# Ledger of designs, part 254: VHH binders against o75319

Target 1, 181 residues: o75319
Amino acid sequence: GNHIPERWKDYLPVGQRMPGTRFIAFKVPLQKSFEKKLAPEECFSPLDLFNKIREQNEELGLIIDLTYTQRYYKPEDLPETVPYLKIFTVGHQVPDDETIFKFKHAVNGFLKENKDNDKLIGVHCTHGLNRTGYLICRYLIDVEGVRPDDAIELFNRCRGHCLERQNYIEDLQNGPIRKNW
Short names: E, the ipSAE of ESMFold2; O, the ipSAE of OpenDDE; V2, 0.75 times the mean of E and O plus 0.25 times the DockQ between their complexes.

## First folded at step 20 (VHH)

Design JJ4 (framework vhh_etentamig_d1; at its last look DockQ between E and O 0.90; V2 from the best seeds 0.82)
Fold by OpenDDE, look of step 20:
Structure JJ4 (fold): chain B 181 residues (1-181), chain A 120 residues (1-120)
Amino acid sequence: as target 1 above (181 residues)
Amino acid sequence: EVQLLESGGGLVQPGGSLRLSCAASGFTFDDYAMSWVRQAPGKGPEWVSLISGWGESTYYADSVKGRFTISRDNSKNTLYLQMNSLRAEDTAVYYCARYMDTDYHPFDYRGQGTLVTVSS
């Protein structure tokens, strides 16, 4: 069946825009088929995602999906006006250089094409925390020159949850800067 | 009921090749990433390889990169692992596992495993 991801309900559905950036993190929205396994107040669909973003007086300009599955929702469930990018990212492990590059490239491309607006880059994995947080922080550190602890603190505060995986935190704090090409 | 059944294991000499199969049933196969995990005698489990639902993406442990190839046939609900240039250290029970894409329990189901022995 369509299993709710483990501990998915424990996380806030949508974080806050990260000040000074165009990033917002959220947990994976779930398509309608999951609703029968959730209480109404627990439901978080693609539609709900956009509603919650609007409630923050924000607008999504890009969705980067870091999950390694297609079972959560379909790109067709999203408005056609918002581009969708899939970057298959394995959990538990620090993303490899290729994954990091793909993410950076996507973000830079978006920023280049969206200089005339303030639309957000929505990033999510399953819980919108560990993989999501790592890649956002990696970008801030490598591209924007943000101090690792500041990037992590900013993400944690805005997401409303703290990065949990020590290997991710350690790599961000003490690991090498990754190439931007 | 989710079922995963591995096959293809056996005895092979170093440098040899072997192809494992995993027959899956009881769930929408192409919705899930699938993985091979192995456990050698006296060692903990090792994540060997992962493939996305439609095969768009693959992952390999460093220990098997360039030698192993994961693939799947969704029309047959079957996962494969082509193992080339086998080494003694590849000796293990190989399990097919369903990947759940969570940080807590990455695999919720696995088969009974198939033994691969690499020995001269």
Scores: ipSAE 0.866, ipTM 0.924, lowest interface PAE 0.5, mean pLDDT 96
Fold by ESMFold2, look of step 20:
Structure JJ4 (fold): chain B 181 residues (1-181), chain A 120 residues (1-120)
Amino acid sequence: as target 1 above (181 residues)
Amino acid sequence: EVQLLESGGGLVQPGGSLRLSCAASGFTFDDYAMSWVRQAPGKGPEWVSLISGWGESTYYADSVKGRFTISRDNSKNTLYLQMNSLRAEDTAVYYCARYMDTDYHPFDYRGQGTLVTVSS
């Protein structure tokens, strides 16, 4: 069977748009086959994701999937009009420089192509918290010059949950200066 | 029933090579990233390598980069670890593990392991 990711139920499905940015974070949506193991109020499918974004009067223009697996949902479950990008991001470890650069490149490309609209970049890992929060904050710090503590506070508030993984927090606050190319 | 069966371990001299195999059954193999984890005597487990379901991405611990290569053959439901330039410090039981991509417990199943001993 399709096992629900450990503690996935403990997290709000979708955060709020991060003000002054094009980011919104959420936990991984689960395809219908997982719903046998969920109470109705616990379900969060790809369709539910788009309904919740619409309820916020927002529109997704890109989904960046940071999970290291293909089992949670298929890209075909997403509207064809919304670009999807998979960035295989190893959990538990601070993302490597290649992963960080790929994320920065994807965000910068989106912003160029979408300068004339207000569509959002949706970012998720499994829980939408640690890998997601790290890469969003890494972008804000390195590319937009946001102070580390301000980036973390903004993410935590808008996600509705605090970044938990200490090695990620330490790297954001005290890690090496990174180049943006 | 999920089953992971490692093989290919043995005694090898420093500088030698071994290829480990892990036969998987009881689940859709290509849905899961797979990992090698090793445990040396008196030490905790060490995450050696990881490969995504279709081999799109790999990860290696710094201690093995450039010497070990993870691969998989989804048509045979088999995970591999090619170990070159072996050192005494590589002596451990090597486990095949199924990766769960969660912030909490990274693996839900592992095999019984295969012993690799690097010694003269």
Scores: ipSAE 0.712, ipTM 0.872, lowest interface PAE 1.1, mean pLDDT 92
ESMFold2 (binder alone), look of step 20: mean pLDDT 83; pTM 0.836

Design JJ40 (framework vhh_etentamig_d1; at its last fold request DockQ between E and O 0.87; V2 from the best seeds 0.77)
Fold by ESMFold2, look of step 20:
Order: structure tokens, then C-alpha cells, then sequence
Structure JJ40 (fold): chain B 181 residues (1-181), chain A 118 residues (1-118)
């Protein structure tokens, strides 16, 4: 069936808005079919996501879903109509240049279309940490010129968990700057 | 229970082709990305390719890119690997695996042996 993703319970559901950016990171919300395997306090549904964002006095303007599966929830299960973008991102290696380009393109498009509001880009993978943190930091480094260690520190603090995969961290710190958008 | 049953291996000369199959059962096949992983004698496992649930996305290891093609037929619960331009370095036991989205390879079968020899 609908197996809870490994270690998913170990992570805070939603982070805080990253100051100076339009990003907020979270773990994948799970549709109600998963809740049979969860204690009530462990549940984090699409509805719970939107409630928690509202509790922060924020509003999502885009969800970027980085998971390599469609089994966690469907866009139709979102409680509000919000733009949704799926970028199939494998988790066993550093995201490739095509994936990075798609992410940058989506973020830049959002910023252009949302220049007159303060809505957030919600980004998640399965745990809202490694793939999510990598792509957010890659954007900040390549497009905004943020120093790698500053981007990583900002993400870690606002997510409430540190990036875990050393190959991702090494690529952010020492890998090539991707000069295209 | 989850079952993954590989077949199609054999002895092939360099430059030859083989098509591997994997029959899947015990789970909703199209909910899961799938992968091929290989293990040469005395070496650790090496991922070969991954494919998303409906084929929206595929990835290949650099060593096989352009020569191997992963595909799936969800109506038959079957995963495939078309292997062309085979090289001696491709000799390994090939395993079918469920690809856990966060980067884990879950393989269950005994694999199918591919031997590429002059």
C-alpha cells in the first residue's frame, strides 16, 4: 500500500519564510489514505500545510514539487487552487543541469508574475531537506550571488534542519557556478 | 507481497544486444519509479537507470547512456531494459528495483546474469 516515506516523521512539517527571499520549504504533505498509519499528531495533510502557512501570516503563490513519484498527493487534493509545478528530481545524485535550469526558470517566472504581491514559493521533495535545500541554495548562489555558506546557513536555519547529504553540500560549496538561468 | 522477477540475461558477444524484463507483482506498479541496478563480480552495486511511474522522466548512468533504454508497460506490470552495443564492462548480474523517491534502490530478486565475452 501507501507506506509512509522512510524518516518522514523525523522532520518538522513546514519551515519559516527565508528572509530576503520568496521561499518556504516543507516536507511532502500526505493525502488522507496515509493517515491510517499515522497518529493524529503525526499527520501532515495538504490541508494542514495551508493551515500552517496561514498561521505564519503567509500565502503560497506556487508549489514546486520535486518528488520522483505521484503517490503522495494529487494537485486536485490541494484545498485551494494554487499554481503547481512538478519537477521530477531523482534523489540518489546531485540534481543535474536540466533540473537546475527548470527550477531557475520556474522561480524567475514566478518572481516576474508576482512582483506586486508577497506570496511565497513553497518547495518540497520527500523530506523537504536535501533536494529542496540544494535547489533553493543553487538558485541563491547562481542567480542572486549569495555565498554558498551563507545560502546553506539561511536554508538550514529557516527549514529547522541541516542539509544532510555531503555530496550536495560539497557541490554547493565547491562545484561549478551554473551561469545560465 | 512485493515480487520482482528478472529475466532475459545470457551470453552475448561484444557489440550485441539483449533485452531484460522484470515482472512485478504485490504492489501498485504505476505508483513507483523503477530502476535497474547491476553488480559485477567482486564489486559493489551500480545503478544503471531509473524511470518514473508513467515514463515522464528517465535517467541513465554515464557508462550506459546512449546504449541502454529503460521502458515500462504498466498494462503488463513489466519493466524493461534494452541493452545495445554491449561491452565486456557490462558483464554483471542485473537487478530490477523499486526506486524510492529519496534515492533508495529496493531490489528483491536474484537478478539475471549478463555475460559479454569475446
Amino acid sequence: as target 1 above (181 residues)
Amino acid sequence: EVQLLESGGGLVQPGGSLRLSCAASGFTFDDYAMSWVRQAPGKGPEWVSVISGWGESTYYADSVKGRFTISRDNSKNTLYLQMNSLRAEDTAVYYCARYQDWGSFDYRGQGTLVTVSS
Scores: ipSAE 0.728, ipTM 0.876, lowest interface PAE 1.1, mean pLDDT 92
Fold by OpenDDE, fold request of step 21:
Structure JJ40 (fold): chain B 181 residues (1-181), chain A 118 residues (1-118)
Amino acid sequence: as target 1 above (181 residues)
Amino acid sequence: EVQLLESGGGLVQPGGSLRLSCAASGFTFDDYAMSWVRQAPGKGPEWVSVISGWGESTYYADSVKGRFTISRDNSKNTLYLQMNSLRAEDTAVYYCARYQDWGSFDYRGQGTLVTVSS
């Protein structure tokens, strides 16, 4: 059966909008089949995601799913009005140039098409922390010219949890800029 | 009970090829990403390759890119690793492992030994 991801309960379900950006990070919402393994207050479904976003007076315009599985929820569980993008991203490994490019391209496309609104780009992996944080920070660093430490601090503060993986942090701080084309 | 059984290992000369197989049982195979992990004598385990549930995506360690190919047949509950242009440094026990998504595994087989030597 479906098992609750390890340490999934340890993380806040939804972060805060990152000021100056259109990004918001969250842990993976779990479909109804997982609810039987959770206390009511621990449940975090796709519906709960949107409710929590609404409580922040925000609106999602895109969801980028970085998980390497399809077990957690189905795109059909999301409102039709919110595009869903899957970018398969393995854990604990610094994403390759192709993955980074896919992410940047998706973000840039969204921003280009959504200049007339303030909808957010929701990004998640399993915990909405390491893979999510890396790619968001990578974008801010490479595309927006943000200092690595500032990007990391901003993400950590808004997510409510700190990036944990040293290889991600090291690559962000000292690694090369990835080309944007 | 989840079971993973590797096969296909053996002795091969440098530049040679091997094809590993992993028979999976005890779970819905296509619900899970699968992976190959190897461990050389005196070294820690190393991710070799990962494949998503329906083969939509694959990952390779830099050390094996262009030489190894991961694939799966969900109708047979089988994972494969085609290894070409083998090198001495590829010598290791190769494990089939069920991928957990965040860079770990929860189950792995007993492994199959691959020895590359002249």
Scores: ipSAE 0.895, ipTM 0.938, lowest interface PAE 0.5, mean pLDDT 96
ESMFold2 (binder alone), look of step 20: mean pLDDT 82; pTM 0.826
OpenDDE, look of step 20: ipSAE 0.865; ipTM 0.923
ESMFold2, fold request of step 21: ipSAE 0.584, 0.581, 0.586; ipTM 0.825, 0.822, 0.826
ESMFold2 (binder alone), fold request of step 21: mean pLDDT 83, 84, 83; pTM 0.844, 0.845, 0.844
OpenDDE, fold request of step 21: ipSAE 0.892, 0.893; ipTM 0.936, 0.937

Design JJ5 (framework vhh_etentamig_d1; at its last read DockQ between E and O 0.91; V2 from the best seeds 0.90)
Fold by ESMFold2, last read:
Structure JJ5 (fold): chain B 181 residues (1-181), chain A 120 residues (1-120)
Amino acid sequence: as target 1 above (181 residues)
Amino acid sequence: EVQLLESGGGLVQPGGSLRLSCAASGFTFDDYAMSWVRQAPGKGPEWVSLISGWGESTYYADSVKGRFTISRDNSKNTLYLQMNSLRAEDTAVYYCARYTDTDYHPFDYRGQGTLVTVSS
């Protein structure tokens, strides 16, 4: 089956654009086959994602999907052609250096190719919180030189939910800088 | 009904090899990442390895890297763990587990386990 991910309903579908960045975070959209187990107001499909982004007067220019499965939706389910990148990211453990590098590479490539527009990088894992927040904050800290607590507070405020996973928070606050320059 | 059934455990001498299997049924196997988790006597569980639905990505605990290989055969709904260069510290009950990809319970189903004993 198409079981709804544990506590997926507890999270706001889409956050707000993070000021001073090109990031917006959201929980995983669920393809139509999941909707049998959802009330109408609980639905959040790939189409719903794009509608909610447009309601904020924003436009996605890249989706980075951090989930470790393809069962939630396929890129073909997106209502329009938007660049899409899957980075299989193991949860519960701090993402490894290869995963962090892939994320940074994708973000840096996007910023170069989109310097003349205002499109956003949409990032999601299953809940759009822990893996998503970790990698966004890791980028801001390592590449942009943002202080760890400032990155975390910006993410929490704009996502509408606080980072929860303690080993991620500890690594962001006290762990090593991942050098990519 | 989701079912996971491990097999292939047994007694082996240090330096030896074993291949574990896990037969899966009751769900679309290739939709889910699958994992091996082990529990040594008197210890807490240890996340040994993870493989994505079509093997696009794998993860290994540092304690087993280079010695263990996770694999799957989606046509047979079967997960495997090839264990080489076994050590006494690898002695544990090995469980096949279905990965949730959520921030909460990392696994929603596991089998009853297969015992691996590494001893002279």
Scores: ipSAE 0.859, ipTM 0.930, lowest interface PAE 0.7, mean pLDDT 94
Fold by OpenDDE, last read:
Structure JJ5 (fold): chain B 181 residues (1-181), chain A 120 residues (1-120)
Amino acid sequence: as target 1 above (181 residues)
Amino acid sequence: EVQLLESGGGLVQPGGSLRLSCAASGFTFDDYAMSWVRQAPGKGPEWVSLISGWGESTYYADSVKGRFTISRDNSKNTLYLQMNSLRAEDTAVYYCARYTDTDYHPFDYRGQGTLVTVSS
């Protein structure tokens, strides 16, 4: 089906690069089949994603898709030059160790292979906020040693929206470090 | 007209097994992750399991890990829950639910439920 995700329209399509990192968060782009249910100004396609990134004078080097469905867009809708990684991430609950590990592994692998450029890691869930924010912050906290509040503030500022889920925030602030990679 | 219809519930002894089914219609089944949610008497709903559209990924609550297996047959628009090593605390009404993949309302449709009673 072509059902627009709840409150999808309420979120900025693309955030800003997080200073000091290679991360940029965005809401899920929607394939053409969704356009008939959207006003023109509400449309946000995979093509629009890349255009908006370009407008920021940035380039995506990797897309990490945290959604739990394939109905939003197809990997084939992306340029072949940009790797696509699916990490099925359950919402509402704090991501498990396996999910966190997969994310960290992907990020570290990208950084290792892309030392010679400044391409970004684009991360999205449905809204590009809660799951996305948690995993990015979890990485910054666990791997980069960033203070939890600083990571959260940085993400919120750059995404243009604040993490909403208290259990995510609480886990980031007070939960255990998960260094299993 | 989304419809979800659970079946397979019943009375079973502790240690027994049961297989639930959910027949889905009214939407593109494999476009959606599907879930099992249960509600025991006097308790709130518990998210039991989740499976992605093509079965690539699954999630289980800690309470059922190693005992329950979620699966789906997209050719039949059917969701399954194999429940092994059943315990008294597994007694509940089990609902098939369509996962929305959002942090707001995780499920937008669910069936009428099927009762599972684990008792000696």
Scores: ipSAE 0.923, ipTM 0.954, lowest interface PAE 0.5, mean pLDDT 96
ESMFold2, look of step 20: ipSAE 0.817; ipTM 0.913
ESMFold2 (binder alone), look of step 20: mean pLDDT 82; pTM 0.822
OpenDDE, look of step 20: ipSAE 0.900; ipTM 0.942
ESMFold2, fold request of step 21: ipSAE 0.849, 0.838, 0.840; ipTM 0.926, 0.922, 0.923
ESMFold2 (binder alone), fold request of step 21: mean pLDDT 82, 82, 82; pTM 0.830, 0.828, 0.826
OpenDDE, fold request of step 21: ipSAE 0.922, 0.922, 0.922; ipTM 0.954, 0.954, 0.954
ESMFold2, last read: ipSAE 0.839, 0.836; ipTM 0.924, 0.922
ESMFold2 (binder alone), last read: mean pLDDT 81, 81, 82; pTM 0.821, 0.822, 0.830
OpenDDE, last read: ipSAE 0.922, 0.922; ipTM 0.954, 0.954

Design JJ6 (framework vhh_etentamig_d1; at its last look DockQ between E and O 0.90; V2 from the best seeds 0.77)
Fold by ESMFold2, look of step 20:
Structure JJ6 (fold): chain B 181 residues (1-181), chain A 120 residues (1-120)
Amino acid sequence: as target 1 above (181 residues)
Amino acid sequence: EVQLLESGGGLVQPGGSLRLSCAASGFTFDDYAMSWVRQAPGKGPEWVSLISGWGESTYYADSVKGRFTISRDNSKNTLYLQMNSLRAEDTAVYYCARYKDTDYHPFDYRGQGTLVTVSS
């Protein structure tokens, strides 16, 4: 079971802070047991994540883990000073309304409690791209009123990779606004 | 070696119930979300249900919501599907599948399947 996720090596480990937001996206960090199949330069551990954030002169205040598995790393591998939230998000499909609500609730709670600092919300799925990009963009569209194309463009640029799943893109561009509570 | 072995299929009348089991071996069972997939004659595969490694989260296709219940017993390395209020359209071979957590190819292993026939 410590197989490297399909295409995981093809993606930049950590994106850049999305300007005007508190978001930064990254691919799933992998605990040490995965490293036997990785060259040293391909490794991206929980420690590597925090080093890369520090190198950007940023600080994480929350990690939202969107993966549907526990096998990549343990929350205990993270500094206890950084809150961790798991939102089990089914891949391949546009996230359901319950998942979207949980994400919005978590982000809104963070922003309220962290209004007096500049800490970031780190969001990841397996690749830090499709599920991650969808939920970040859904939040920006539904809660912040950002135009769909602008949200997608901002995410793509800051992640360093474009959203790939067409059903997610179509839902963001043409789907219903989910401004529910 | 990864092995998934389904059982519990059979012939049942509409409105009846069946419970499917899947015995898993060759991997750390609770590390993986597990799924049931079905394939009716002449149709493509349909994703029926999904359960996370410790049962924290479940997913059901709309066609089975409220009638089917996925569960697992990690101490026995066994996945279950309780199927109630069965309909003729539920007739299919049911496969136990191991979920990959990606947006691309959702499953890496599946069993040989067990046939469920809902008729007469």
Scores: ipSAE 0.626, ipTM 0.840, lowest interface PAE 1.6, mean pLDDT 91
Fold by OpenDDE, look of step 20:
Structure JJ6 (fold): chain B 181 residues (1-181), chain A 120 residues (1-120)
Amino acid sequence: as target 1 above (181 residues)
Amino acid sequence: EVQLLESGGGLVQPGGSLRLSCAASGFTFDDYAMSWVRQAPGKGPEWVSLISGWGESTYYADSVKGRFTISRDNSKNTLYLQMNSLRAEDTAVYYCARYKDTDYHPFDYRGQGTLVTVSS
């Protein structure tokens, strides 16, 4: 039980705010029960997430959890002041239109409700890379009109790691625009 | 030790129905998404269906959408696959697999499988 996700330690815990956006990507924080399997410097808890965000002089306004499991942490581990949204997103394959729509809807809703602040949308999957990167880039491409390569480059640079899944990259670069409604 | 044991396979005619079960042990069952994977003779493994820990979300391969239903009973640590309107192409060994939710191989454990044969 409480196995550390594969390669989880290999990724930076938190990326940087993506300039021109309200997005920040991070790997999944792990609840306290995982700490006994980690060196102190490897630990990344929900509390650590918020501390690291504050160190960047940022504030989270929403957390979108794309993982398909509940074993990593509980929403109760988060401050009550920060909304938590679960969008079950299957890994290894391009998210379906429904998942993409859910993500876009959540982001748009947040932006509409948070015009008066500069709080960030924190997005994570297990590693905060592939699923996370795809959906963020999909949003930038479909909604903001960003060129696919620019979106991917921006995400990779800010996350500190590059998207790894070729099917994701290919879909972003050459796939159809998804409906925004 | 993680254990997954499939049951319910058998011979059915086209258009028939079958219900598979998977008994899980050795881990906190509801913390993990669970999946059915099948492998037909001479073919590679195919992801059939996935269900989240508490059943909030389900996924189906296009080939089985509308015909198969994945479910689970966490009180019994059991995964199910209801298969309706079975077709010859559904013939395969069906495996119960624990979903890993990482970037590599999607499953870390699977059972020995149960054979489903759809034939006239």
Scores: ipSAE 0.829, ipTM 0.906, lowest interface PAE 0.6, mean pLDDT 95
ESMFold2 (binder alone), look of step 20: mean pLDDT 83; pTM 0.842

Design JJ7 (framework vhh_etentamig_d1; at its last read DockQ between E and O 0.89; V2 from the best seeds 0.86)
Fold by OpenDDE, last read:
Structure JJ7 (fold): chain B 181 residues (1-181), chain A 120 residues (1-120)
Amino acid sequence: as target 1 above (181 residues)
Amino acid sequence: EVQLLESGGGLVQPGGSLRLSCAASGFTFDDYAMSWVRQAPGKGPEWVSLISGWGESTYYADSVKGRFTISRDNSKNTLYLQMNSLRAEDTAVYYCARYADTDYHPFDYRGQGTLVTVSS
């Protein structure tokens, strides 16, 4: 059967909306088949995700899945009203230009189509931290003109965990701006 | 009970081609992204390529882009690596590895490896 991702339990399931943005980061929700391997209080399903978002008086308008697997949950587990986008993102290494572009394009498209509401862009990888944090910060830096340290601090504070990968941090702080189109 | 068994390695001349295979068992194959990793003598491991569960996405190291092709046949639980235009620097033990999709350990299982030697 499926195994719980390493250290998945160590992370807060859902962060907070990043002020001034429409981003919210969370760890990957796990489908029902994982529940037998978790204590009840450790469970975090797609349903739980939406409940937690609701508890924050927010609403998801898009989910961007950065994982490289399909075993965690199915898009069918999500409400039909919330579009799901898969952007296969390799971990450990800094995302390539194509991945960054796909993310930016998705975000920009969402913002263009959702000017009349305040729905959030939910972003997750496995832990909702490193890949997630990098791409969100990369967007804020490259597209919104946010200072790298401010973007990182904002993400860390809102996610409740700090970016861990030095290569990601270094690229955000000192790396080149990536093309936006 | 996860098992990964590589095959297809051998001696080849520069410019030659070789196709590696990896037979997987003990898990739902298409639930996992699969990778090739290589380790040359005296060097650290290099992540060569990655392919998603259904082959929708692939990744290649810069060193092999345009020359190597990763693929999979989920009906056979088999991972492949087509290696063309081989170079001396491609000499290494090639490992089939299951991608764990975590920031801590990229691979949770790997095979024993198969040796690829590129030499004139």
Scores: ipSAE 0.915, ipTM 0.950, lowest interface PAE 0.5, mean pLDDT 96
Fold by ESMFold2, look of step 20:
Structure JJ7 (fold): chain B 181 residues (1-181), chain A 120 residues (1-120)
Amino acid sequence: as target 1 above (181 residues)
Amino acid sequence: EVQLLESGGGLVQPGGSLRLSCAASGFTFDDYAMSWVRQAPGKGPEWVSLISGWGESTYYADSVKGRFTISRDNSKNTLYLQMNSLRAEDTAVYYCARYADTDYHPFDYRGQGTLVTVSS
């Protein structure tokens, strides 16, 4: 229901476009029903998300929602012109191979469909940090050949917060390369 | 107040089956993913399984995959765990837990548990 996720207030709502990529990360927007527990300056709704993206002179072409729930906002609360994709991603554990594949497939599909524009892929989990950072970095490492430490540093800088989960960081740095499975 | 009430534990022989139930109240049940967590005597907790609000996604620990099935009935606000091919190492207190979907505490509520003993 209306409970604010633990430490959600501690995170910047939206990061910056990651240079050389089509990614931007953000924390989960919260529908209006959550605002009873938020000061006005703490609010970050789906509408606020789009306003903040526009303020950066960017445009979203896809939202990938990695949360394991639908309670934060409804897909119907988003503009119909922006595609929305839900990838149920279990937290606290390194995402499984099926989840990684779905993410890569979605990104590759987006890049093909949007090769003639500069729209961004917005990616979020609850905090827009660990699951989000892992999957973005996994894509950059496996598909684009980016060095693990470079991918992590780029994500951290553009998100404005560092990846925190040690098992994710270790998997990115020292784990197997995942091609297609 | 969120309440989670487990039931269905008991004594069962190796190779046997058992079905656990968890009655949930005090929250909108289908808004939350739900989980089973177990704690063997003298051991720390182990995350057994997870199911999303409408069963769109499920996950299992490797130790139970293929033997246990998580399910839910949202019309009855009830979570289930079907445990088949039980082994002695499955002996534990099994807790129903509500998944927080955050990077910090994985569960925000947990029941008092139901004991499962697998022994000849």
Scores: ipSAE 0.786, ipTM 0.902, lowest interface PAE 1.0, mean pLDDT 93
ESMFold2 (binder alone), look of step 20: mean pLDDT 83; pTM 0.840
OpenDDE, look of step 20: ipSAE 0.902; ipTM 0.943
ESMFold2, fold request of step 21: ipSAE 0.749, 0.765, 0.780; ipTM 0.889, 0.896, 0.901
ESMFold2 (binder alone), fold request of step 21: mean pLDDT 83, 82, 82; pTM 0.831, 0.832, 0.832
OpenDDE, fold request of step 21: ipSAE 0.914, 0.913, 0.914; ipTM 0.949, 0.949, 0.949
ESMFold2, last read: ipSAE 0.783, 0.773, 0.750; ipTM 0.904, 0.902, 0.889
ESMFold2 (binder alone), last read: mean pLDDT 82, 83, 81; pTM 0.836, 0.833, 0.827
OpenDDE, last read: ipSAE 0.915, 0.913; ipTM 0.949, 0.949

